# VH-VL binders against q9umr5: the designs that were tried, part 23

Target 1, 268 residues: q9umr5
Amino acid sequence: SYKPVIVVHGLFDSSYSFRHLLEYINETHPGTVVTVLDLFDGRESLRPLWEQVQGFREAVVPIMAKAPQGVHLICYSQGGLVCRALLSVMDDHNVDSFISLSSPQMGQYGDTDYLKWLFPTSMRSNLYRICYSPWGQEFSICNYWHDPHHDDLYLNASSFLALINGERDHPNATVWRKNFLRVGHLVLIGGPDDGVITPWQSSFFGFYDANETVLEMEEQLVYLRDSFGLKTLLARGAIVRCPMAGISHTAWHSNRTLYETCIEPWLS

## First folded at step 12 (VH-VL)

Design qi1
Fold by ESMFold2, fold request of step 17:
Structure qi1 (fold): chain C 268 residues (1-268), chain A 123 residues (1-123), chain B 112 residues (1-112)
Amino acid sequence: as target 1 above (268 residues)
Amino acid sequence: QVQLVQSGAEVKKPGSSVKVSCKASGYTFSTYYISWVRQAPGQGLEYLGIIIPEYGTANYNEKFKGRVTITADKSTSTAYMELSSLRSEDTAVYYCARGSKWFDSTPYYMDVWGQGTMVTVSS
Amino acid sequence: DVVMTQSPLSLPVTLGQPASISCRSSQSLVRYTGNTYLYWFQQRPGQSPRRLIYKVSNRDSGVPDRFSGSGSGTDFTLKISRVEAEDVGVYYCMQGTYWPPTFGQGTKLEIK
């Protein structure tokens, strides 16, 4: 039998968006129990990410308890950050594959339609004034906003991303790293035609330096210092990279070729 | 010198399949995109699909989805394009072309092209 | 799919005179990052395509400076300041901003 699969949606999203993914799993791995968590949908996805993590944690616990052999996570867009935080804060998670489906793992620095909707008078170059304030940190988008030109403000003000990346000192950093490292595989999916995640390489733990040159995961300080376990996971062979050209942000969970190539092999 | 060398011309019957090879030299094959493009006699260029050889992740123009398969063999630095259920209108020159490194944002650069492989589909 | 429309489709030119090829896309080719993935290719008779211009205006290595690309949004132009005999062939624009990449119909440049 196949391990249960838990799906965590992204910003302004709903469980309906995953109907094709569910179909693919049922066709290829019949009998798999798939749960798409129907929490924080639509505008509720703007609530602080730690609040979302708490709610998703409460929903995931009984599913994991019923599956002592393990579960898989498929986490889309903003949902991939929720899932990474879950893996850090849950001492007893039993996740085998964490599948990160075009998620801004190193943050976001882009003028997207969603950003324009929420902050219509702002541009990426000045949004740090809003996001790196207590008021801004009440919005999920600001919890992973990562302005490469204001790193000092990011490190001080981020309520979420700087903590789960181990970029700011906190008393739980060692325990969170230990918990995250219990995952069997980290499967990173994304591509250059995404159109929303900025830089798209954030889905592979790449990000801008101060000159807006994209550095790979292995060039990031969080990797080099192994602050939350990326270097350790890579050395174990537990990181799977599955980049694919030609997929837009809203199509990652509705493309059969992507599913068969990047997702299905990891749904044991 | 960066070079892409393709397999020789093929004559095929309708309903059969063809597999065209594209051998790369002069660079690190696995980390660069390879695209496939075709050109029917006297016609323009038509994009077929793309692959990242290191990860085997291919994607296809929907027009050809279900009939085209793109693969790569890292050990021989060779990409392959296979087109099945051949029809007369598939008669064309098929090209492979190199893009950027997969981690860059320019997969469709197509800075180096193979010499082309003529595939003729006739009875 | 993004439709790329070239004009003219046939371009007879006197040696030494300028030539201009227009390419229009059915939608803006500017990504949210500000980049525009518009390319120009040259195909000489009996040869495979050769990239001339990438990202609107950047000449490839070994491309003579008589070739230049310009434009923005949906409207793009390839110019040859002084046509030479070796410039005969078919010229294609291509967009790489949106999947799948699409080509213009081609412009056949001939010497009068």
Scores: ipSAE 0.798, ipTM 0.905, lowest interface PAE 1.1, mean pLDDT 92
Fold by OpenDDE, fold request of step 17:
Structure qi1 (fold): chain C 268 residues (1-268), chain A 123 residues (1-123), chain B 112 residues (1-112)
Amino acid sequence: as target 1 above (268 residues)
Amino acid sequence: QVQLVQSGAEVKKPGSSVKVSCKASGYTFSTYYISWVRQAPGQGLEYLGIIIPEYGTANYNEKFKGRVTITADKSTSTAYMELSSLRSEDTAVYYCARGSKWFDSTPYYMDVWGQGTMVTVSS
Amino acid sequence: DVVMTQSPLSLPVTLGQPASISCRSSQSLVRYTGNTYLYWFQQRPGQSPRRLIYKVSNRDSGVPDRFSGSGSGTDFTLKISRVEAEDVGVYYCMQGTYWPPTFGQGTKLEIK
């Protein structure tokens, strides 16, 4: 039988958004037990990401326990960061494939319409004043805000992304790296026509330098230092990149071509 | 010099399939997008789809989904476009064109074009 | 799909005189990153399309400086300062901001 699939949604999202994905999985992998976690929906997705990690952990532990052969994770947008953190804090997870579906894995630095309504008086260049404050870090969006022009503030104030990346020293860095490395495959999905993830290459651990030039994963300090295991995963062939043009952010989980090309191969 | 060389003209019956090839040279084939565009006689240009050879990830204009398949062979630096269930209105010159590197934000760069392949569908 | 509308569709020009082609999009071509992906192509009789301009106003290598592109948002223009015999052909604008890429109808430039 097929391994169970666990789905984690994104910001301002819910389980309903994945109805097409469920249909695709049912058609191509009949009998697969798919669980879309109905936690932190809608505005509740603004809760601190560590709080979300704890909630999702409580939900996935029973599922993993019933699946000794392993499970697959499909984590969309903000959910991809939640899942990465989840795999970092769990020393006994049994995840075969971790599918990161258009997630800002290296952070977000963009003022798209998706974010502007939340911060109507804040421009991208000024959001650091809010996000890197104590009260700003109580919002999920600020937990992975990565301002390339204020790297010191990011490194010191980011209570989530900087920690799971191992960019700031902390007592659990070694253990989290070890835990994350338990994953069988890391499948990175994203593309240039996303329209929300900024830069879109963040889905592949690419990101801006101080001049807003996008650098590849292999040029990032987190990779070079192997701070949470990216270099190790790549070396053993455990990282799969699946970029696709022509997919908007809200279509990654509802496009049949994308599913067949980038998701389906990893659900066996 | 960067070049795209396409296969020769095809004559097909309605309901059959055609597969056009596009061989690239003068650059690293796998890391650049390849797009397919067609042009009916005396008409404008119509976009078909795109592929990243390195990963084999293709996407299609919805108008042609289910009938068009785009593939690539990195070992021969060749991209392919197959169109099935051919109709008379599929009669056109088919072009391949190079895009940007996949990690850049310009998939539809189309700075270099093939010479075109005439496909005629007639009973 | 984004509709690209060119005008005029037929452009008879006297040698040495200037020419102008308009291209309008059904929606703004400014991407969320601030970039505008508008391209101009030239297709001479019996040849493949050739890109002249990328991102509204950038000329490709080998393109004469008599060609220029301008515009913003939904309105774009290709100008030829002085038309030469070799400029005969069909010109297309194309947007690459939204999937799928779409082309204008084409403008046929002929010598009077």
Scores: ipSAE 0.944, ipTM 0.965, lowest interface PAE 0.4, mean pLDDT 96

## First folded at step 13 (VH-VL)

Design pj1
Fold by ESMFold2, look of step 14:
Structure pj1 (fold): chain C 268 residues (1-268), chain A 122 residues (1-122), chain B 112 residues (1-112)
Amino acid sequence: as target 1 above (268 residues)
Amino acid sequence: QVQLVQSGAEVKKPGSSVKVSCKASGGTFSDYAISWVRQAPGQGLEYLGYIIPIFGTANYNEKFKGRVTITADKSTSTAYMELSSLRSEDTAVYYCARGSYSPHGYEPFDYWGQGTMVTVSS
Amino acid sequence: DVVMTQSPLSLPVTLGQPASISCRSSQSLVYSDGHTYLYWFQQRPGQSPRRLIYKVSNRDSGVPDRFSGSGSGTDFTLKISRVEAEDVGVYYCMQGTKWPFTFGQGTKLEIK
């Protein structure tokens, strides 16, 4: 029988956005119990990410408890950061596949088409000023804003991303790494035509250096220091990278070819 | 230099709502926290919440969540605070305020509106 | 919520004499970035509040040098070295380290 699947949505999103993904799962894996968590919808997705992690944690605990042989997570966009934090803070999670669907895993730095809709004026060079303050950190976008030109501010003021990446010392770093490493597979999905995630390689733990040159996952300090377990997972063969061109940010969960290629094989 | 001009005084009946405006002039608006604070007669300051207009949503003090709505219109550089289900204890002067940037980072409450008296009486 | 406690709540002062207002927080106001988000405001009768001091000890422009702020951790002080007639009003401390950001109760300064 198929393990239950839990779906976590992204910024300005809701459970309805996943109707096609649900249909694909039903057609290919009949009988799979799929739960799309209906929390922090729409504008509520701008609440602090730790608040979202707490809420989603309360929702997943009973699902995981009823499935002792494991569950799968499909986590879209901002939801992939929520899920990664869940895997770190839950010492009793039983996640086999963590499927990260075009998520800004190393952060966001860009006024892309999606952000231009949200921010009509180009803001990326100035947003650090409000984001790296207690006022800005009350909004989810600022929790993963990663300005490569103000790395010292990011490292010290980020209340979320710098902590779950192990980029700033904190007392839970060892426990969070241990918990994250209990995942069976990390499936990274994204592509160059996403149009929102900036750089799009953030979905694969790539990110800008100070010159805005993209360094891939294996060139990142968090990988090299194995700060939360990426190097260990790669060495185990537990990281799957599934890039796909031609898919815009809002289409990842409604593309059948993507589902069949990148998602379906990991929904055991 | 920056000025925050609020809408005029209001007299309201219990159970109704009030919407106070705060227009920024002489400066920029969208990437600052625009805060709402009230002061009942003879009392201290209460923080209702704030909006960073570029994000389009507000952060509320839990004490007022459910009764307060804070919005902003970037095109007119105007923030709004709406308080519903008014009671006599909501009689207060309502202030808007904007932060500023110092060499030490973001600083709150540098510029204040003139205040809007809201009186709730039957 | 971080509770901000001011002392005294009423402060009658002789013109020309010093004044000192205490503000204590229920937890440390040092944020992860090393900054302490502690602010002082003055509200003169019939006016909007005015920021005097930002981040513990930084005097805003146009604030007389007789005003000074100090403190660390949980204990903070606003001092007026020589009270003048225009200093009459209510003084508030505020913390901006942890949401919801909170004000002290206020200290009413009066000339004896």
Scores: ipSAE 0.832, ipTM 0.921, lowest interface PAE 0.8, mean pLDDT 92
Fold by OpenDDE, look of step 13:
Structure pj1 (fold): chain C 268 residues (1-268), chain A 122 residues (1-122), chain B 112 residues (1-112)
Amino acid sequence: as target 1 above (268 residues)
Amino acid sequence: QVQLVQSGAEVKKPGSSVKVSCKASGGTFSDYAISWVRQAPGQGLEYLGYIIPIFGTANYNEKFKGRVTITADKSTSTAYMELSSLRSEDTAVYYCARGSYSPHGYEPFDYWGQGTMVTVSS
Amino acid sequence: DVVMTQSPLSLPVTLGQPASISCRSSQSLVYSDGHTYLYWFQQRPGQSPRRLIYKVSNRDSGVPDRFSGSGSGTDFTLKISRVEAEDVGVYYCMQGTKWPFTFGQGTKLEIK
């Protein structure tokens, strides 16, 4: 039998968005038990990410317990960060494939048309003011806002991304790395036509330098220092990168070709 | 100069709802948190919650969750605080306040509204 | 929730004399960025509160230099070097480090 699949949604999203994905999985992997977690939907997805991690943890623990052979995680957009954190704090998870579906794994710094109402052009340059404060860090967006022009503020004020990345020292860094390394495969999915994740390479742990030049994963300090295990995972062949063009952010979970190419191979 | 102007005094029956407005002028609206604080007669200050207008949602004090709704209209630079299921204990002056960014970082409560008295009585 | 405890709650002062208000938090107010988000507010009779001090010791524009804030960790103090008639009112400390942000009980300053 196929391993159970757990799905975690993204910002301003809900379980309903994954109806096509469920169809694809059912068709190609009949009998798979798929659970789309219906937590922190809509505006509730703006709750602090650690709060979300706790909520999702409570939901996945029973599922994992009933699946001694392991489970797969499909985590979309903001959900990818939630899942990474989840795997970092759980010392007993049994995740085989962690599929990060267009997730800002290295953070977000951009305003797109899709989020113009949330991220106007002025926001990109000014959001650091509110985000890197106690007031801002109560919102999920600020938890992974990564301003390359205010790196000191990010490193010191980020209460989520900087921690799970091991970019700021904390007492749980070693344990979290150990826990995250329990994953069988890390499948990174994203693409240049996403239109929301900025830069889109963030889905592959790429990100801006101080000059807004995009550097790849292997050039990142988190990789070079292996702060949360990326270098180790890559060395043992556990990282899969699946870029795909022509897919907008809201279509990653509803594209058949993407599913067959980037998701399905890792659900066995 | 930034100014916050609140709506007028309200007299409400128990069980009803009240919605107080706070109009901001003289500066940017979307990027700064607007906080709501209340003060019962002769009592101290109590933090209800705050909204960052650009995010479109508020952060609430758990004590008031379910009864308080804070919203913002960016087009009019106006924040709202609605309190439902009113009780006599909700009688208070309600204040809105806006934060700003200083060389030391983001700071709350740089500017205050004049306050809105809400009286809940049978 | 973080509990903010002020002392004294009532502070009668003779004009021209110094005043001191204490504020204690139930836990450290140092945030991850290294700053301490402790604030002092003044509320004169019949007026809205006014911020005097932000982040422990920074005086707001227009606030007389006779006001000063100090402290660290869990213990903070607001001092008035020489009390004037216009200083009559209630003073509040507030922590902005951990949500929900909380105020002290207030200290009522009166002239003897």
Scores: ipSAE 0.911, ipTM 0.965, lowest interface PAE 0.6, mean pLDDT 95

## First folded at step 14 (VH-VL)

Design gl19
Fold by OpenDDE, fold request of step 17:
Structure gl19 (fold): chain C 268 residues (1-268), chain A 123 residues (1-123), chain B 111 residues (1-111)
Amino acid sequence: as target 1 above (268 residues)
Amino acid sequence: QVQLVQSGAEVKKPGASVKVSCKVSGYTLTELSIHWVRQAPGKGLEWMGGFDPEDGEPIYAQRFQGRVTMTEDTSTDTAYMELSSLRSEDTAVYYCATVSYDWETGRYSFDYWGQGTMVTVSS
Amino acid sequence: QSVLTQPPSVSGAPGQRVTISCTGSSSNIGAGFSVNWYQQLPGTAPKLLIYGNSNRPSGVPDRFSGSKSGTSASLAITGLQAEDEADYYCQSYDVSLSGWVFGGGTKLTVL
């Protein structure tokens, strides 16, 4: 039988948003138990990511317990960060494939319509003033806001991304790395036409330097230092990169070609 | 508040077609996702199809595919449902309804309903 | 034959508590899709009663409550009143049918 699939949503999503994905799985892998975790929907998706991690953890633990052979995670957008953190804090997870579906894994520094409505009076260049404040960090988006021009503020104020990346020292860094490395495969999905994830390479752990030049995963300090296990995963052949053009952010979970090419191979 | 006003009762022969209208007010049709649900006498509710609230594409229940057509006239804020090859079992009250997204909860629901249109199919 | 199974009828006396179950499967409620409830008074169109498993629209009294667990959902009515006599339908989305689905409906009789 197929391993259960757990789906974690992104900002403002509904379980309904993943209907096509579930239909694809049902069609191509009949009998697969697929569950979209119906937590932190709507505006609740703005809650701190650590709170979300805890809530989703409570939901996945029973599922994992019933699936001793392992489970697959499909985590979309913000959900990809939630899942990475989840796998970092769980010392007993049994995730075979972690599919990061257009997630800002290395952070967000975009000013798209998707975010502007939340900060109508704030320019992208000034959002650090809000996001790196104590009250700003109470919002999920700020938990992975990564301003390349204010690296010191990011490293010191980011209560989520900087920690799960191991960019800021903390007592759990070694354990989190160990836990995350339990994953069988890390499947990174994203593309240049996403329009929301900025830069889109963030879905592949690429990101801006101080000059807003995009550097690839292998050039990132988190990789070079193997702070949370990226270098180790790559070395063991556990990282799969699946870029695809022509897909907008809201279509990653509803594109059949993308599913067949980037998702389906890892659901066996 | 959204209001949905449907066309009047219809009596049709088997094999004929019926087209029911649903006029929207309070909001524009372009702001809404209209769906159709029918109810045979003394029976339950049955979803027929509608426009997907996320991408605006028409979606139909498998049972009615090829026999039902849903259209919209934005100039008159009117939605239409046409059912062809009518059978006696198509006798039912047909409802139009809006499917809306709730921002606070992130949930979809059929939040507003028309008054219903009785369609009788008889020889 | 409904994808979502409801008891055909329930009854209660005024002031009592009644519950209506909605049993689904791994392809709908169990897949994580939310459950909505609708009230249909005799001779009228359905009305949204509960949305998103447990939320009440404006105007719906708090004696109506909804919950879901696993593959099932439940509607509870406390302080039953004569005006509550109606048909009640649960609703969700089903992956296997690629569409919205309603329960078979439950006729509530107030004794």
Scores: ipSAE 0.936, ipTM 0.962, lowest interface PAE 0.4, mean pLDDT 96
Fold by ESMFold2, fold request of step 17:
Structure gl19 (fold): chain C 268 residues (1-268), chain A 123 residues (1-123), chain B 111 residues (1-111)
Amino acid sequence: as target 1 above (268 residues)
Amino acid sequence: QVQLVQSGAEVKKPGASVKVSCKVSGYTLTELSIHWVRQAPGKGLEWMGGFDPEDGEPIYAQRFQGRVTMTEDTSTDTAYMELSSLRSEDTAVYYCATVSYDWETGRYSFDYWGQGTMVTVSS
Amino acid sequence: QSVLTQPPSVSGAPGQRVTISCTGSSSNIGAGFSVNWYQQLPGTAPKLLIYGNSNRPSGVPDRFSGSKSGTSASLAITGLQAEDEADYYCQSYDVSLSGWVFGGGTKLTVL
């Protein structure tokens, strides 16, 4: 029998969008219980990420309780940040595989259709004026906005990303690290043709320096300081990196080759 | 305003085929996802198939997989459902409907319906 | 023999509250797929009543409400009126069938 799978969606998603992923799991792992969490859909996906984390936490508790042998998480786009926060704040989680499906784990610094719709006069170069304000931090997109040219503002204003990355001191840092490290595997999925996650290496904990040069995970201070456990996980052999070219942002959960290569092996 | 106008009632013999049309107005057919639902006399609604609203591929209910074909003619903004090898139990009202995404809620629904086409299969 | 199970009938007096249940499984409602509700008056096409578990389209009175819990959903009608006599269908998506599914329908009678 297989561990239950919990799916956490991204910005402006529908549970229906994951139908192909669920069908793939049903075909390769018959009898597996798979749940796409039906919360914070549509415009509600713009609510502050800590509010979403609390709601998703309440939804996963009973699923995890019914599965004492553990569960798997598949977390897409913005949902990958929600899931990483869940793993940090839940001292009783039993997650084996955390599968991060094209998620902006080190933040986002790219113009998107959703940003233009939400802030129509903005560009990535000036969005820090909105996002690094108390009003801006009420929107989920701003909770992981990471302007490499205004790092001081990011560190001071971020209510979410700087905290879960351990980039700002807080009293829960030790507990969050301990909780996150209970995950069995961290599976990082993404690719250069995504078209939305910017830089796409954010899906692998890479990000821009001040010159917009991408520093990979092992060059990041959060890795070097092991602030939330990345170095420890890598040393255990618990980090799997699965890049794949040729997949656009909305196609990660509907590509069978991606599923077979990067997801299926981790659904024990 | 989207309107769906279907072809008229049909009487068919067992073993024949029927092709029901659904003319779209108020939107272009290329912007819509048309699905087909039938209802036997005194019975409930049964989804038959349609074009997936996200990827545009046809999907057919397993019961109809080898008997149904759904097509669209964008030059006339008309969708078609053809059901072959008809049996008496295929006697039903056949509806076309749109499956639409509501961006604000993130939800799909069958929001606009045609008036229905009665297909009677009898000897 | 519907994938989604509804009671065949419910009734209530004017002004009362009625509920209609829709019971699914782990391959549909339990997998996280939302529930839509349709009202069908005699001799007419179905009309969308509730979508995405609880959302009312424009023009649907607020005495209609929907909810979902676990593998089941519920439609509630308060302040029952004679015009509410109709058949009511729930609908969701099912992964094992790879398609949309409707409940068997519930006939509402206003006494």
Scores: ipSAE 0.802, ipTM 0.904, lowest interface PAE 0.9, mean pLDDT 92
Fold by OpenDDE, fold request of step 17:
Structure gl19 (fold): chain C 268 residues (1-268), chain A 123 residues (1-123), chain B 111 residues (1-111)
Amino acid sequence: as target 1 above (268 residues)
Amino acid sequence: QVQLVQSGAEVKKPGASVKVSCKVSGYTLTELSIHWVRQAPGKGLEWMGGFDPEDGEPIYAQRFQGRVTMTEDTSTDTAYMELSSLRSEDTAVYYCATVSYDWETGRYSFDYWGQGTMVTVSS
Amino acid sequence: QSVLTQPPSVSGAPGQRVTISCTGSSSNIGAGFSVNWYQQLPGTAPKLLIYGNSNRPSGVPDRFSGSKSGTSASLAITGLQAEDEADYYCQSYDVSLSGWVFGGGTKLTVL
């Protein structure tokens, strides 16, 4: 039998948004129990990510308990960060494959439609003024805003990304790393034509330096320091990178070729 | 508010085709996702198909695949549903409805309905 | 035959509480798709009553409430009134059918 699949959505998604993904799984892996967690939908997806982590945790615990053999986790966009945090705070999770589907794993720094909606009069270069305030950190998007030109503000004000990355010292860093390392495989999916995740390499833990040059995962301090276990995971062959061109952000969960190439192999 | 006004009752013979129209007002057709639901006399609601609210592609219920065609005329803000090879079992009231996304709750629903079009198939 | 199963009929006296169940499966409600409820008065088109499991559109009294758990959903009507006599349908999305689905409908009679 196939392991249960848990799906965590992104900003303003509906369970309906994942209909094709579920259909793909149903067709290729019949009998698989797939559940899209119907929490923090719509506007509620703007709530602080730690609040979301807590809510999703309550939802996944019963599912995991019924599946002692393990579960697969497919987490889309913002959901990928929620899932990473979830796996960091849970000392008893049983996730076999963590599939990060076009997620800003190293943060976001770009002008996108959803950012314009939230901050219609703000530019990318000035969003730090809002996002790194206590008020700004009450919005999920600001929880993973990563301004490469204001690193000090990021490190000190980011209440989510900087913590789960272990970029800021905190008392749970060691435990969170240990918990996250319980994952069987980390599958990173994304691509250059995404149009939302900026830079798109963030889905692979790449990100801008101070000159807005994109550095790869292996060049990141979080990797070099193994602050949350990336280096360890890579060393044991637990990280899979699956880049794909020609896919827009809203199509990652609804592309058959992408599913067959990047998702399906890890659902066995 | 969205208003949907459907064409009048139809009487058809078996094997014929029927095309029901649904004119939208309040919003433009391009802003809406129109779906069709039918109801046989004394029976329940049955989804036939519509345009996917996320990608705009037509989607049909498996039962009606190959027999139903849904089209839109944006210039007149009118949606159409054509059902071919009519059978007596196709006798029903046909409704057009909008499927809308609520940004606050993140849910889809059939929020506005036409008045219905009775289609009678008899020899 | 309906993917979502409803009792064919329920009844109650004015002022009472009635519930209508909607039983699905792992391919629809259990998969995480939301449930909507529709009220259809005799001779009229359906009307959205509850959306997103438990939300009421404007104009719907708070005596109507919806809930979802596991593979099932429920519509509750408190303070039953004569005008509540109608057919009620639950609705969701089904992966196995790749489409929207309605329950078989429940006729509510106010005694």
Scores: ipSAE 0.933, ipTM 0.961, lowest interface PAE 0.4, mean pLDDT 96

